# Designs tried in a protein design chat: VHH binders against Gamma-interferon-responsive lysosomal thiol protein (GILT). Part 13

Target 1, 207 residues: Gamma-interferon-responsive lysosomal thiol protein (GILT), of Arabidopsis thaliana (Mouse-ear cress) (q9sv73)
Amino acid sequence: GKSGKVKLNLYYESLCPGCQEFIVDDLGKIFDYDLYTITDLKLFPFGNAELSDNLTVTCQHGEEECKLNALEACALRTWPDQKSQYSFIRCVESDTKGWESCVKNSGREKAINDCYNGDLSRKLILGYATKTKNLKPPHEYVPWVTLNGKPLDDSVQSTDDLVAQICNAYKGKTTLPKVCNSSASMSKSPERKWKLQVSYANKATNY
Short names: E, the ipSAE of ESMFold2; O, the ipSAE of OpenDDE; V2, 0.75 times the mean of E and O plus 0.25 times the DockQ between their complexes.

## First folded at step 4 (VHH)

Design t19 (from b8, 15 letters changed; framework vhh_gocatamig_d2)
Fold by ESMFold2-Fast, scan of step 4:
Structure t19 (fold): chain B 207 residues (1-207), chain A 122 residues (1-122)
Amino acid sequence: as target 1 above (207 residues)
Amino acid sequence: EVQLVESGGGLVQPGGSLTLSCAASGFTFSSYALAWYRQAPGKKRELVAGISSGGSTVYMDSVKGRFTISRDNAKNSVYLQMNSLRAEDTAVYYCAADSLEEWLYGSEYDYWGQGTLVTVSS
């Protein structure tokens, strides 16, 4: 396809600290600086969870993570636009213990609760499980980010690096956001090294 | 009850054109990504074209410029306009719908239609 927007997929799990920081701080920069106008953001709340042969989901950070993943899956289904989706997910991920306030203030409380308490939430999570497990190459840790289906280059270690890659991947016809100008993309501000704050699917056994 | 019903298949001569239609029911169509897959005898199903909820499209290389996928959310339908058909386009064509859109990884779709046969032959 000739998609005008850069497809930015984030594979994550709700209680992973690195995922929380990526969503709140790194993706926040994308939305705060209007980079979302050239970005088609998709969020996949499953991460490093495991799916058994009898379709039981076991989350890396326990049952509370499974519950919050399901809530976020329902929120993503509830809103058709990525700005609203991201706003809600950012709210939850900014304070996972205070998620109820995010739902109450969402304007979609009934729709989210109906999805969460019904069969749809399980269907959505099984879909995210399938999408996550079918990644080629397989994800090694979360947050796991792909641009137009390609995992981020190992040279991408900051928000400004991600912004530059999104700007460079855009081949559409709309005006580029101002942050995509060469001088604006070369930030001199201190940058967070997000790859030091990840949760690995496979961990070394200590002795 | 979820249904995807394909129509428009048939016999056509090389160089001809055909439009496939897929009518959907039982889910919130506008929130789903739709795709056309095909399967020729003895081969695996392959993605022909996909369209996201936002209207972004993808095509397999051999059909780029010849096929066009489109959707009509008011009619809960997705279409595949096929031009300049070749013998190698002969296959059963399947409509597929997914609440996510990860076509690049060949992810399993939520819903599949029953398929419609397209035969390109003289």
Scores: ipSAE 0.000, ipTM 0.145, lowest interface PAE 12.4, mean pLDDT 81

Design t20 (framework vhh_8h5u_2)
Fold by ESMFold2-Fast, scan of step 4:
Order: sequence, then structure tokens, then C-alpha cells
Structure t20 (fold): chain B 207 residues (1-207), chain A 124 residues (1-124)
Amino acid sequence: as target 1 above (207 residues)
Amino acid sequence: EVQVVESGGGLVQPGGSLRLSCAASGFTFSEYSYAMGWYRQAPGNQHERVAIISSGGSTNYPDSVKGRFTISRDNAKNTGYLQMNSLKSEDTAVYYCAADSLEEWLYGSEYDYWGQGTQVTVSS
């Protein structure tokens, strides 16, 4: 990589419960524990949506998901830095019904609204559609995570394994964040399973 | 099936000109509003961005080529171009074309599509 950091790509959709939990809890550990110093995060808000021949987007959790995906795509365009991007996305994904408060408190309300209400939001979503559909191998569910271009381990026991996998993937020669060296910090409850709430491709989901 | 392919490279004398072409197949520029970029790599050097053109036709160049190189696109032919004038020995490199549905990605290291490159040699 250009930065020498671990390249972490997350392919997700805004109303998938597993995506919400992954973003808020697992990605939160990257920023809460300074793991972001060795991680380059990219977020792809499209997930299991479908694109028709006339470029109509149909989201797995319905129209509200399409709207929130577009809002988040606009947020990603608005902020160039991953900490600001993640902060906004975490706000929305922590309470999707309260998304308007996240926009009002963002400090970028006009830019986000101009993008969201204009032609740019559709262009951004079509870009994320292309990037998501070009995955090799194709994603099977969301959240779908790749590290340095390779899919994350599909083990059911990888609920809190993200930190360990990022630490192990880092090949740079700088000192690892302390969380990578502490067995106590790496110890996690096995009952938390982000995969339990995943949304599988080709399966209708709703609630 | 889905790819971009460069052509038009070759040997040219200092002060000469070349026009590179980038032909896209398997997708259309106008349908996805793709942006395009040209990049080069000389032996022993890092990859360098030399031109970006947006889906709307806005262009961006680094100082090293500004005023000498012109990027353009023909959406009807699904082809992008790099017109290179006043070529210098330091322009000798393999030139790569990239296309991306998100323009900002062309300023990074990942693209939807990029080609295999075409050699440009500037020498007497």
C-alpha cells in the first residue's frame, strides 16, 4: 500500500443490523484504541442492493435503506479524512431513525443536503454499485470485509477478531498500537456475533 | 471483456509530440459518468499521476506536465486521449490509463479499471 497501513474495506448497507453492529462496535475499536494509525478504512454503502438494466437501484431493506445509503455516500464525499467519515457514519448507524440529528450536528449540513438532493448522490451510489459488484470473489452477505484486498475469515467465531486480524495483517515496521500487544485488550466475549445479524445476498430481509 | 487498453506509444525525439489513446470495452463512459486518468512510471520511480478528466470534462494536471499535456475524452467512441507536446527525456515512461466511476479514487491507488500500459521513449 502507499501508506504501509492495513487496507480495510467494508461493504455494507445502512439498515442491515449486522452492518450497524459492526460499524458501531467493531470499527469503533479501530478509532477508540488508536488502531486507525495502522488502518486505512474505506466504506462502500451499497451492500446487497440490485441495479436494474435502466440503472434503478433496489435496496434489500427497501426505499429507506436506499435513502440512508445515499446520505452516507454523500457524507463520504464531504469529508476527505477517515476519522470524520467514520464519526458521521457511526452517528447514523447508531440510530438510523435519528439520522437528521446527525446531519444537523455534522458541521456540513448544507454540503450533505446539496449532495443528497442533487444528481451527485445517484452518481456516487452507482459508483459504489460498480465497486461492490466487481468484488472478486463476490460477496455472499454483508457486512463484507476485505483486508488488503482479501476477504476476512468466514469463521463464526470471528466476532471480535477484527482487531487481531488487522494487527496480524500489518507488515510495516513501526511500533504496533498497544492493543495489538496486550492479551487483556484482545480478550473478548464469545457471545457477541456480528454474523448472527448479517444480510445474505439473494435473500429478502425486512422489519 | 471489461477493460481499458492503451495505444499510441513509441519513440519520439525531444520536442516532439505523441497522442495516446485509451479504449474502453465492456462498459460505457456516459452511462456511469466515468472519470479518467493517465499515469506513468519510469524505471526506478514511483507511479505518477499525469492527468485527470472528470465525466463533465474538467481537467487537472500536476505542474510537471501542465501546459504540455492535454487530456480529453470522446464518450461516443468510448475512448480517452492524452496529447503530449514538447516532450522531454524525463517524460520517458510506461503510460497507463485508468477509469473510475468515482473520480476521487483516481487521486488514489485503486481504480475500477486500468490498462497494461504503453511505452513512450523520448530520445534522439
Scores: ipSAE 0.219, ipTM 0.601, lowest interface PAE 3.5, mean pLDDT 83

Design t21 (framework vhh_7b2m_4)
Fold by ESMFold2-Fast, scan of step 4:
Order: structure tokens, then sequence, then C-alpha cells
Structure t21 (fold): chain B 207 residues (1-207), chain A 123 residues (1-123)
């Protein structure tokens, strides 16, 4: 007997354009709808970063990406609930140059700064490195999304596709959110497809 | 390469004691939170005790005062001292380790799990 929320894991890096679009627009539809009632969201801010034998982290989009990944890791430690986690991450990913305003308006500035400036942020990033490295199959690009441990099919390119996959994967006894039964959405679907802006693993990025 | 190996289980009479050990290899054990879970036949796996990387401990209400969790980072080992054992403590005991969690609780998608060790308490 399988039942319970759909486990939605997102493996990402903070300066990947496709990751920004996925977080702000695609995940936004989950939280704007009542789909979050059947979804257990986990975020893994490491993406295509590399870990050397001496545990030096090199981020695909440079040092600023490493800093924002660490900031977001600290935010995920700071809030135990997915709504608060997502709200903060969405703020940063909506305007990565304005991240300081997200921290100041978070209501958790001290906790985030203490984490970020201390040893904890590095420990968290090394943890996300381990979880990302242990993916089976290995990720090929980011954003890399798994539903109940299985990667999303390459045909999933839009928010509506993602919503349909989550609704289809739900095996719990709770009443399905209305969005799962609606043929037409009242919300405007994004014109962009996040698949067009993915960052491939093993692709160098110029600074 | 990565392993968690439990030992110390067995058959004991009610009121007796057992000490479980979990030996870790293949990862930086001292940086991980570690914990003990148990699963009785036909039941879901539930947390027993957890110890943070810094050595702080937490216990389920059913074992508080009877069980003690500890770790030895030099030996890459976590222990569970079980005193005043009851028939309802009968279960397979698993150790788990996670790099991101400070405390190991449900849900159980941790980095590493052992294969378990059987504890049977008779009376």
Amino acid sequence: as target 1 above (207 residues)
Amino acid sequence: EVQLVESGGGLVQAGGSLRLSCAASGFTFSSYAVGWYRQAPGKQRVVVASISSGGSTKYSNSVKGRFTISRDNAKNTVYLQMNSLKPEDTAVYYCAADSLEEWLYSPSEYDYWGQGTQVTVSS
C-alpha cells in the first residue's frame, strides 16, 4: 500500500537561467494553486558544481553562484516549512542581484547571516554535493527534477506538464486538488519553457 | 564503499540490557548526524534516538530514561545502550546517517542506512 505526498526534488544552481525560470514560474504554480497539499518539495542548491579531492567547490557560473548557493542552503536550514523555504528562494531567484533585500525582508536576517558567515554554510553545501553526486541516474543538466525518486521525462517542458505529472503520481487517499481535475487553468501559462535554458553538466561557463 | 554495519543484537530476557554498535566507513562520519531506528514485524520504521555531529542527543518518548545514544568519532562508531528492555522493544534496529539533518526524524530519506540487527526480548 503506497500512499502519501508526491516527493518533488529539485537539484539546481542559483545562477542557471533555466533554474531561475523553473523556481519562479513552474514551482510558483504549485504554491499559487493548492497543489502544495499533495507535494513534498525539497531543494538542493549545488547543481553542476564540482568538488575537488581537497573539498574545494567550483561553481559553473563562478564564485557569485557559490555564494548564492550557500545563502539558499542557509535559508533552507533556517525554515523547517516548505512554504517559507520556497518564498525566500523565489525572492532570491526572481532577482539574484537584489538578494540582500530578500534577506533584510525575511524576518530571519540574523539566523541566515550567522549561518552564511560561519562554518555551517560550508557543511550544508558539502551535504548538497553528496546528495547531488549520489543521484541514480546521474543528473545530465539543471534544473534536474525527480518525482518520487525518478527523473522527469524529457517531454515535460511546461508548468502544465509538471502539474499533470504530479497529479498523476499522487497515490494518497486525500482528495485531489481541484487543479488536477480542471481542464482549463484560470492562471496564464508561462510562455517560456525552462528546458530551453538548462545548464548542462560538464559545460564550462565563462566569467 | 560507504557502509553502516550494525552489531550487538540478539535474544535477551525482559529487564536485560544490550549494547548496539554501528560502524561507519567510506565517509566523514564526524560531520554527520546519526541515529537509530527500529522496525517491528508489520510496522513502519520509527525513530529511537538521534545524535548530532556536535554530540547533542534526542530520544523517542518510548525509550527516554532506558536507552542512551553515544558516538566515538575516532572509531567512526555510534552506540545504543539499551537498558530495562521490554518485549515491545523487539524489532530490527537500523542505524542511519545524514549530512544535512541536525537530527534524524521521519521521513527516512537519509544519505546512508545500515542493513539492521535483530533484537528479541523474551518473557
Scores: ipSAE 0.086, ipTM 0.521, lowest interface PAE 5.0, mean pLDDT 85

Design t24 (from b8 with A97K S107D E108A Y109F; framework vhh_7b2m_4)
Fold by ESMFold2-Fast, scan of step 4:
Structure t24 (fold): chain B 207 residues (1-207), chain A 122 residues (1-122)
Amino acid sequence: as target 1 above (207 residues)
Amino acid sequence: EVQLVESGGGLVQAGGSLRLSCAASGFTFSSYAVGWYRQAPGKQRVVVASISSGGSTKYSNSVKGRFTISRDNAKNTVYLQMNSLKPEDTAVYYCAKDSLEEWLYGDAFDYWGQGTQVTVSS
């Protein structure tokens, strides 16, 4: 019915190493395998940041993380389609120091800069704060991934595990990507543990 | 059809006051946040103030303490009381329906009204 697509939500913060690895490698495989045809990807750049009573945002990895979270929020606002959103976010997360070249080469430099330098970026970040803080159950670390509103279980350690979970969660009538029907999703892959690079919600870091 | 109609703008001297109104129709007004935005000549449209469905208010730093946003759900209207006006407040003022989904996913500005001109002379 309606879209039937698997709702994949990623709650993250821009300077978390595990978030960078998940975005570049694990989400990259979704587009490489055409899994985006059955996946509705949403990204929430706030992570373990804290919001004071006067609405001051304090990011876990310091002020530079707040700046990049805001930049990425503006990029997500700029593009309505998930392929363009992901392409930009992947660019920044592949080299966070090179973010300016990602903006310059985006084809939306003016819109992103206008958002980033104006009051809109603050509103977007407060929106992501609300979405992240209202998670049930609350997130324990980032990257925090939900499929159709439910967090990934502790057994999901590799990209192939994520691919299998997305394929199994799909309830629509669209033709499945070939990877869902092949032994590739069950093939032995070198173990990659992005969970060893995660940022836990109860531990502050200053960068 | 979502419709927003701004009114109350005009010419005022520095230090003066104006009250803007925005009449809304086509959606369940009490369920949505509504905001005031402005666009000065040669500049981008920026947020001025917003009010949530529950009545919580937020202000840009440039207007905090001088402007007050309020709503009347019975009349489907949001107001912006502007005090101690400065030449820098000269702009076309717009209201927009806010939703969290619209703000996050690019639709927040689809419900702009026609705008109302505010000009503050020195």
Scores: ipSAE 0.006, ipTM 0.236, lowest interface PAE 10.6, mean pLDDT 82

## First folded at step 6 (VHH; framework vhh_5c3l_4)

Design p1 (from s20 with S31D; at its last look DockQ between E and O 0.60; V2 from the best seeds 0.00; counts 0 for: pae E 3.7 > 2)
Fold by ESMFold2, look of step 6:
Structure p1 (fold): chain B 207 residues (1-207), chain A 120 residues (1-120)
Amino acid sequence: as target 1 above (207 residues)
Amino acid sequence: QVQLQESGGGLVQPGGSLRLSCAASGFTFSDYWMSWVRQAPGKGLEVVSDISEGGSSTYYADSVKGRFTISRDNAKNTLYLQMNSLKPEDTAVYYCAKDESLGSWEFDYRGPGTQVTVSS
């Protein structure tokens, strides 16, 4: 049934610098602060990619982005738990040119390669495409973050703001992590704002 | 509405075999990938096997590869899992799942499951 966990969804693409920074720096705090006990983190690799009528995928940062999106989709299928999923994807996003080491050292190299080299990875990417394209409102850029289905608003200007939003949104029975109970930690946002290097979605395609 | 009903589970000795079936209705069965998913006592879900719409592509968890065979009969709207060389670690509730092109472990459309117990 209902866990009460806060649903934190990240819609992203693997070679967007802002997505890489968010995954490595901001999402890492979900685990550093033990927020995973109250957070249901889901990652949706597709981003600003486009589908043709023949379902050919064209990625905003080229063919290698399509490959890494697909590999990360395979990781999401390979591990059932969000810690293992995140650990793999963080490895790749920390150094995308070193992705092969992430696969080899994962303990699941054959499963990931079988998924990618077969048509399962394509099926998964089409599923993420559907989820991304069905966003309401449509995403304007990546990384695109929703909290319980709603995009983060302009008031969320830092990682600490995101942590506070997660803490305040939680309605379940699990004991809140210590960071949620500190009044000093929940004070107004620091002056330093996010410096994410976002990638903008296309506005229209006309033929 | 989507209906999935698993059958064929039971108690079997290690090394034995079982054949699971899943009767499907309420959707165009041949348009979807189908999956077998299992949950051992006190554990999370594990995708055991996947099969494409026409049956031409199949995928298996490493833990069952070479021992289990997924198949489908689109004329009968039925999914199958042949399980050979069963081991105690295969003990689980097995679910038939309609795969709506989701890349997450949310199997919104699955049956009530059938228990498989592998024990002496």
Scores: ipSAE 0.298, ipTM 0.649, lowest interface PAE 3.7, mean pLDDT 84
Fold by OpenDDE, look of step 6:
Structure p1 (fold): chain B 207 residues (1-207), chain A 120 residues (1-120)
Amino acid sequence: as target 1 above (207 residues)
Amino acid sequence: QVQLQESGGGLVQPGGSLRLSCAASGFTFSDYWMSWVRQAPGKGLEVVSDISEGGSSTYYADSVKGRFTISRDNAKNTLYLQMNSLKPEDTAVYYCAKDESLGSWEFDYRGPGTQVTVSS
C-alpha cells in the first residue's frame, strides 16, 4: 500500500506553460531520484477550469485544454502506478499537438480511447473538478502543489527544495533514497530557482 | 453509513468463470457510477470496470476486455461482475467501489473485498 508515504499532489491544467515546464522538467525527479519509493504522487488535471451549474466545463486555454485534461484523466484511470501515469502525461505535455502518438505508443490505446470517447472521461473530469474546488486553502494558480495536504511554503523555490521537503516529511519505515542523504547540501545551493509562467485562477482565458 | 459488501470470489482453474456480487446500502444506489477494482499481491490498486448510473455506459481495462462483464440491478441495489476465461494474472482481491464526487482518481468507498484465485 501507500501508507506512510509523503502525499504529493499536483493540481494543473494542460496548455499551461508553467504546468508543462514543471511536469516535464521538475516532477520527473521524483522518479530519477527514487523518491517515488517514499512519495505518493497524484495528479489532478482540471486547474483553473470553470464548472457551471449545468456541469459544463470551460477551460482557461480553450476547448483543446479540456480535451487534453480529459485524455490525461483517462490515462490516470487506466494505469494504477504513478510511474506509468507520469510517463504518459509527460509525453502529452512535452508536445501537446502530438498527443495522438502518446496514445498510440502507450500500449493502452484502446482503454484510453474508450474512456475518452465515452461518458467516463466526463465523470472523471467532474471528479477532479470537485477535488480541485474543495482545496483548503483554494488554489491561486497552477501548477499548484500540496505536500501532505498543505500548499508548498514560500521557502520552496526549486526542485531541490521540494526534494528536501519530501525527504524531511517522510516518516515511514523504508530506507530513504540516496538523494535524501544529500538534500541538505542541495538546499544550500540550488542549481535553478523556479520561475514558472503560472496561470492564475479567476483571470481571463489565455488563448 | 455507506456500505458495500462483495461476494462470489473463490478458487477457480484457468479458463474458469466466477460471478461477483456487491450489495450496496446507505445511499441511493441508482444515482452513482459504480466500479470494480482489484489489487493483486505486491501490486497497486487497478480499476477493472466502470458502469454508469443506469448501466447504459460500461468501461473495461484492456486486461479484462472481452472476458469480464459489469452490470447492475438498481432495484436490488446490487453490482455484478461476470468473469469468464479467467487467467492466473486475474488473481487478486476484488473490491466494489463508489465515487461520491461523481468520479475521481480515488474511490470514496470500497467494500472489504472478495478473494479471487486463479490457479491450476
Scores: ipSAE 0.606, ipTM 0.829, lowest interface PAE 1.0, mean pLDDT 91
ESMFold2 (binder alone), look of step 6: mean pLDDT 83; pTM 0.845

Design p2 (from s28 with G99D; at its last look DockQ between E and O 0.36; V2 from the best seeds 0.00; counts 0 for: pae O 5.4 > 2)
Fold by ESMFold2, look of step 6:
Formats: sequence, structure tokens, C-alpha cells
Structure p2 (fold): chain B 207 residues (1-207), chain A 120 residues (1-120)
Amino acid sequence: as target 1 above (207 residues)
Amino acid sequence: QVQLQESGGGLVQPGGSLRLSCAASGFTFSDYWMSWVRQAPGKGLEVVSDISEGGSSTYYADSVKGRFTISRDNAKNTLYLQMNSLKPEDTAVYYCATDEDYASWDFDYRGPGTQVTVSS
């Protein structure tokens, strides 16, 4: 059975600074505000990578990005719940050079390493490639965020704006989190608060 | 249209065995990794086992390793899960799953499931 939860999809790549900031700072609010009770968070590591005809993956920030994307795909497969998935990926994205300690401290080191060092990680990344390439409309940059399948519009310029969009989109029966009933202390200023360093998808030269 | 149909579930005593089957149609079965996933009451999906296109690579969740065996017959478009030494913790709806378009293990394409109940 389907829940009435809001689908929040993040399409990203592991070494994009904007993706790292969004994952660490903005997505943390879903769990701080009990928004997970009304949100289905899904993470799609691939971003602006390219997939050749022979299925070779080339990542925008080099081979290390491909490796970290694969590591994070393994985490998404290893943990069935979004809190555990997020906790691991936040660890890696907080300090990507220190990713090995995230694996060692996860409680699932063997499962993660078996996936990461084996055929499964490649299969997972090809699946995320397909999901990312099937976006309609195609993504223009990462982090690329959709709510119920629609890209965030330009009016969403803060974490508070994102929270409000989630609250307003919810159509299920679960009691709304407290943050959905108040904007006073969380939204004091209409001025823009976000400055994400996005990474743009490749563009062909225009005629 | 991708169609997956699980069968072989039922009630079984702890320590018993069941063999699940999944009939597949509407796609080229031999081109895809297949998975068994399960959902215990009140829980999200858990990946139980995976098998590669030709069957040469298999993966098992630690909770079932040594007790469950995944296999496939590409000539018959059928996926199997042999479940031995069943425990009450194995009680769940079991789904076979794949991604027709090489999508990741988000399991968008899955059957309606078959109930496995392990009671004392």
C-alpha cells in the first residue's frame, strides 16, 4: 500500500559542493522536525556523470566521485530505512576524504565493503544512472530536487521554504509535525538565505 | 508491461522450509539482476538476496546467509528462493523485484508478493 507521504527526491553527485551542503545542512531538517513522518526521502547518486555506450561511467569530479557515488549507492541498498541511509551519507558528505571512518563506524562495514568492492555497486550505479537520465524535465544542475516528481521552483530559497513546500504538499492522514503549524520562529525574514554552489550538467554549444 | 508473480508462501513452523518462485514476463529476464525483498509488519523493504543476470553473482543479507539460497532459470523466466531453517523473524511479505530500465535497487518493478508466516 501507498502512503500519502511527500516524495522528496535528491539527484546529486558526491563531490559537488552544493550537494554536500544540501545533504549536510538542509536534509538534516527533515529529521530534526519529524518531517520524516510525512516525507519519503530518496537519494539518487549519479548527478552529472556520463554513461557511454559500453556502460563506462565518467563522473564530473573525476574517478573519486564515481567511487564515492558507488559507496553511497551501497549504503542506500544496505539500509532499508531513510534515517540510516541519511546518517551514513551525511557522514561521508561532511568529509569525503574521511569516508573510510564512516564505513568502519557504521556497524555494517562488511556489507558496505562487499557491495563497494564487488559487482553489486556497479549494478546499483547503472540503475541510478537510468533514474537520473529518465528525469522529465532533464535536470540542469545538481543538487536537483523534486517534490512529488516536480522540480523545486525558483521561489524555494531557504530551508524554511522547503519545509513549507513539504508541509503544503502532504495529503496523508498522519498528524502534521509541529513545524507545519508555525512559521514564526523558523521564517522571520522573506529575504533569500540559500547560496548553493551547484554543478551544471554539460551543455552543447548553441548555434 | 513488466509482470512479476510470486508464489510458494504459506504458514510454516520454526525450523521449516519453503521454496518461493517468481514468474516473470514483459521484459528480457536474462538481462536483469533479480532480487528478493521482504516487508515485515510495520517495517520498510529489506533486500534479502540478489542474483546477477547469468546467476554467477549472489548476495545475501546477513540475517538469512547460510539459510536461504537464491537461484534463477533464465530458460523459464523464473526466480527462486529456497528458505531453510525458518525463524519467526522471517515472517514477512516476500516480493521478487527488478528494474526493467537498469534503474537502481529502489525496486520500482515488483510483484504483489507472497506471505510467509513462521509461527511457534
Scores: ipSAE 0.249, ipTM 0.592, lowest interface PAE 4.1, mean pLDDT 83
Fold by OpenDDE, look of step 6:
Structure p2 (fold): chain B 207 residues (1-207), chain A 120 residues (1-120)
Amino acid sequence: as target 1 above (207 residues)
Amino acid sequence: QVQLQESGGGLVQPGGSLRLSCAASGFTFSDYWMSWVRQAPGKGLEVVSDISEGGSSTYYADSVKGRFTISRDNAKNTLYLQMNSLKPEDTAVYYCATDEDYASWDFDYRGPGTQVTVSS
């Protein structure tokens, strides 16, 4: 099962520019490089949203964010495998205004809609809320990435750095992906460093 | 430390019934949502049903609605799945699970599973 895999968690929110960029342009490398074989990727769509005492959720980018977060939560519930989850979420985050086509083309339209339109989506969001709020240390912004339960070091400044960290963290028995043995992938001088437009947790809601 | 053990599976004819049980230990059972999931031959895992901590909320996959009933006894740390009007497509290994989504989200817990075979 998931035993021995590196735990990679992404805490994010929809309509967050930095989150969208990371998901669409960077996170896909987990699959492109076959790192999914040694990585347990989990996505947490809640981000900087606020949960009131009466369990009302207020999202940083407004109600549309809340809807998309809930939709993606339903997707994560619908598909147990990482690749299907990511594919759907990447579709949505690539064009948030066109999310309906993602649902329609998913092959699981009914399941997703039933979850979204029912009480299950709310339950899932509340779960993600709890998980996000219980982070130690607390997240300061999104996208927030943890590797084996720890936030990424400041030294991780690119996808290549992340790949290297995943490769180094793996202690399982399965064969390492080729990328882990490549000198190029282990380079500390990537061509593209992350310059993500992050959404800060302490900022007021913006909608 | 978390342990789940499923039981109650078996061979049954179409239209028959089975009742699955899951014994939980190693955690505060009453504090967690519980789920039944299944894996049919050649297919991936499918969530069958969910139940809230106190049992006041239940959810079902569309494929099992009206036929399956999830319940729990927190005093006995046991989860149940009553399966009626069974169909061949219900043939699968059934697992009791708690998503760490409800706790730490680090990983999911499930037992070894119990085989359910529906065949004429």
Scores: ipSAE 0.018, ipTM 0.440, lowest interface PAE 5.4, mean pLDDT 89
ESMFold2 (binder alone), look of step 6: mean pLDDT 82; pTM 0.837

Design p3 (from s28 with T98K G99D D106E; at its last look DockQ between E and O 0.27; V2 from the best seeds 0.00; counts 0 for: pae O 5.0 > 2)
Fold by ESMFold2, look of step 6:
Structure p3 (fold): chain B 207 residues (1-207), chain A 120 residues (1-120)
Amino acid sequence: as target 1 above (207 residues)
Amino acid sequence: QVQLQESGGGLVQPGGSLRLSCAASGFTFSDYWMSWVRQAPGKGLEVVSDISEGGSSTYYADSVKGRFTISRDNAKNTLYLQMNSLKPEDTAVYYCAKDEDYASWEFDYRGPGTQVTVSS
């Protein structure tokens, strides 16, 4: 990333339980521990959706997922800064049935609604589809997390060690957040009591 | 290679007007959405306005609605932003952008920008 910041990309879909948990809990730690000062976070809402020949989007968890992906794409365009983008998306992902309150309380209701209810949201989603489909290697499931362009190993699924991965990848000159120089954060990553409930991309399709 | 060049910025009093232009080359201009994006001092980039390929759909940030008008002339490969009733908070560098994609962490398809300063 720029100025040595770690590029952290999350490719996801709005109704995948593992994506919701990762956004709320794991990404929350980035902001709780001030890791955002060394991290360039980017969010790519599309996930395991499919495009038909006539460019109809079919989402893995139904039409509501398509709508919420589009809503979140609009939010990513509405705010210029990653903290504001994350705050909105965390609101939605904490309670997807309450998304309307997130919009109302955002301070940008009109801009988000104009995008969401118009053709801009579709233009944005097709852009995220391209970014997701251009992944190398192709994603196998969501949440799909890359650090400086490389997929994180299976430890993200079984070990809650995102903090350590970011701290170890940082190449910049800024003083690391205190969590990075703690032996607990750099050495200790207890396995999750439960793995993230991922959603697999390739379910008996003819690809 | 995509080339975008903004012009028309300057110093203006509150309540004044400016018209920004963006000359485009190196791509089929009429095939792409275009945007105006700005960066105020100490802030990140903000999408000010978007316009669809043929100009039939336009979008505006809440902060500029009713005051700014985006337009394009596909025969001249030029994007415009008419800025009326300017306020000090409109002070920023304004960029013309092709088919914006903030997810890439790059703004390779934007011009060098033009400074707009609104002050008494």
Scores: ipSAE 0.370, ipTM 0.719, lowest interface PAE 2.8, mean pLDDT 84
Fold by OpenDDE, look of step 6:
Parts: structure tokens; C-alpha cells; sequence
Structure p3 (fold): chain B 207 residues (1-207), chain A 120 residues (1-120)
């Protein structure tokens, strides 16, 4: 089960350059380093979208964002496991214009389409809207990451920092991944500090 | 503390009908969306149907549209699934699931399931 795992939440939106980069280049380390064994990763595709009183959703990057957010919401509902969820979302965010191929190659095309074309996608988006809007403190931009319910510390400035924070936060009883025992187990690539092109909240729509 | 218990499954011939029930406890039933999910042999979990807190909104997978009807009785803390015109491909373990407010992943809380077998 998920008991005892570190709670890692990503609040994001499609077509957000910083979100895409984080998802494609950084978040994958959760699986590459076997951190998924100690991490409960949850993704929230809504971001800086606005929900009107009549429950109309307006996305920061336009209608296409709304569609992709809904698609990814359906993916998150379709797969119960983190890796499958992430794999699909990574596929979409790697090439947002080619999202159809992600659906076709998913092995669960029908389930995703049923969700997307029905009322379920709407329900899911509204749920993510509520959770995103109720964040404490409110998110200032996306991607917005929380660890055990708290925004990342300012000291977390890279994927390596994030990995370290996850390792340190884990209080469970299962064996720690090797990456948590030594920095030498991490990628041999040079350290990359985050310089993400974030999308700020409370800004006008940027198409 | 959340508890869900399904009942009403069984063996039925193609074209037959079953009515599933789910008894809920340990939470305010009327405040949550509820779902039916199923798992067929060798397949993953599939969302079958959802219903809103008050029952005014429903969702059905294409595979069950026109045949299945989800409903709820909030006074009895019970979820229902009327299954008509059953097909062999409907054979699965059916689970009652509670949708989470923060993420509509109904996989987090579900009952032990009830077996539905459609066979001639």
C-alpha cells in the first residue's frame, strides 16, 4: 500500500514549458532511482486554470490546455499505478501535438476515450480544481510541488535536491533505495539547477 | 475506518440481470461521489460507473451504457448497480469505491468485491 510513503504532489498544467520540462526530465527520477518504492506520487492537472461560478473552466494556455488536462486526468483515473500514469503523461507532455499517438499506444484507448468523452473527465477536472484552489499556502506558479503537504523548501533547487529531500522525509520500514544511501548512486551527469520557465498564477492567459 | 461491502453478485446467463449493492460506513456517504469498478480475469481495473453526491449526475463506460444503472440511497448509505442485458464480457469482480476529494482515484478505498459471472 501507500502507507508510510513520502507524499509527493505535483500541481501542473499542460502546455506549461516549466511543467513539461519538470515532468519529462526530472520527475522520471522517481522511477529511475526506484524512489517510487518510498514515494506516493500524485499529479494534479489543473494548474492556474480558473473555475467560474457556472463551473466553466478557463485554462491559462487556452482551450487546448483544458483538453490535455482532461485527457491526463482520465489517464490518472484509468491506471491505478504510478508508473503507468507517469508514462502516459510523460508521453503527452513530451509532444503535446502528438497526444493522439499516446492514447493509441497506451493499451487502454477505449477506457481513456470513455472517460474523456463522458462526464467523468469533467468530474475529475472539477476535483483537481478544488484541490488546487484549496492549497495552503496557495500555489504561486506551476509546476508547484509539495512534499508531505508542504511546498518545497527554497533550498531544493535541483532534482538531486528533491531526491535528497524525499530520502530524508521517508519514515517507513521498507528498504531505502540505493540512491538514498550514497550520492554516487545518482546520475553521473553534471548537476543541473532548476531554471524552469514557470507559469505564474493570477496572470492573464498566455496563448 | 472507511468500510465498503459489496453484495448481489452471482452466476447469471447472458441476457440476465443482477443488482449489486454496496453498504458504506465510516464516512459521510452523502458528501462523496461513489463508483463501481470491475476487474476481469487477466485485466486491470476498469471504471464502470460513477454517481454524484446527490445522484443528479452519473457516468457510464461505453461498454455498459444503456444496460447498467447506478443509483444511491443516502439515507441508507447504500450504492446500487442495476445490471441488465448482461454479457459474458461483463464477467468480473465488481467493487464499490469511494472517490477522493483531492484526487478522483477510487482505487484507494474499495470493498472486497463481489463476483459476477455471465455464462451460458
Amino acid sequence: as target 1 above (207 residues)
Amino acid sequence: QVQLQESGGGLVQPGGSLRLSCAASGFTFSDYWMSWVRQAPGKGLEVVSDISEGGSSTYYADSVKGRFTISRDNAKNTLYLQMNSLKPEDTAVYYCAKDEDYASWEFDYRGPGTQVTVSS
Scores: ipSAE 0.021, ipTM 0.403, lowest interface PAE 5.0, mean pLDDT 89
ESMFold2 (binder alone), look of step 6: mean pLDDT 83; pTM 0.846

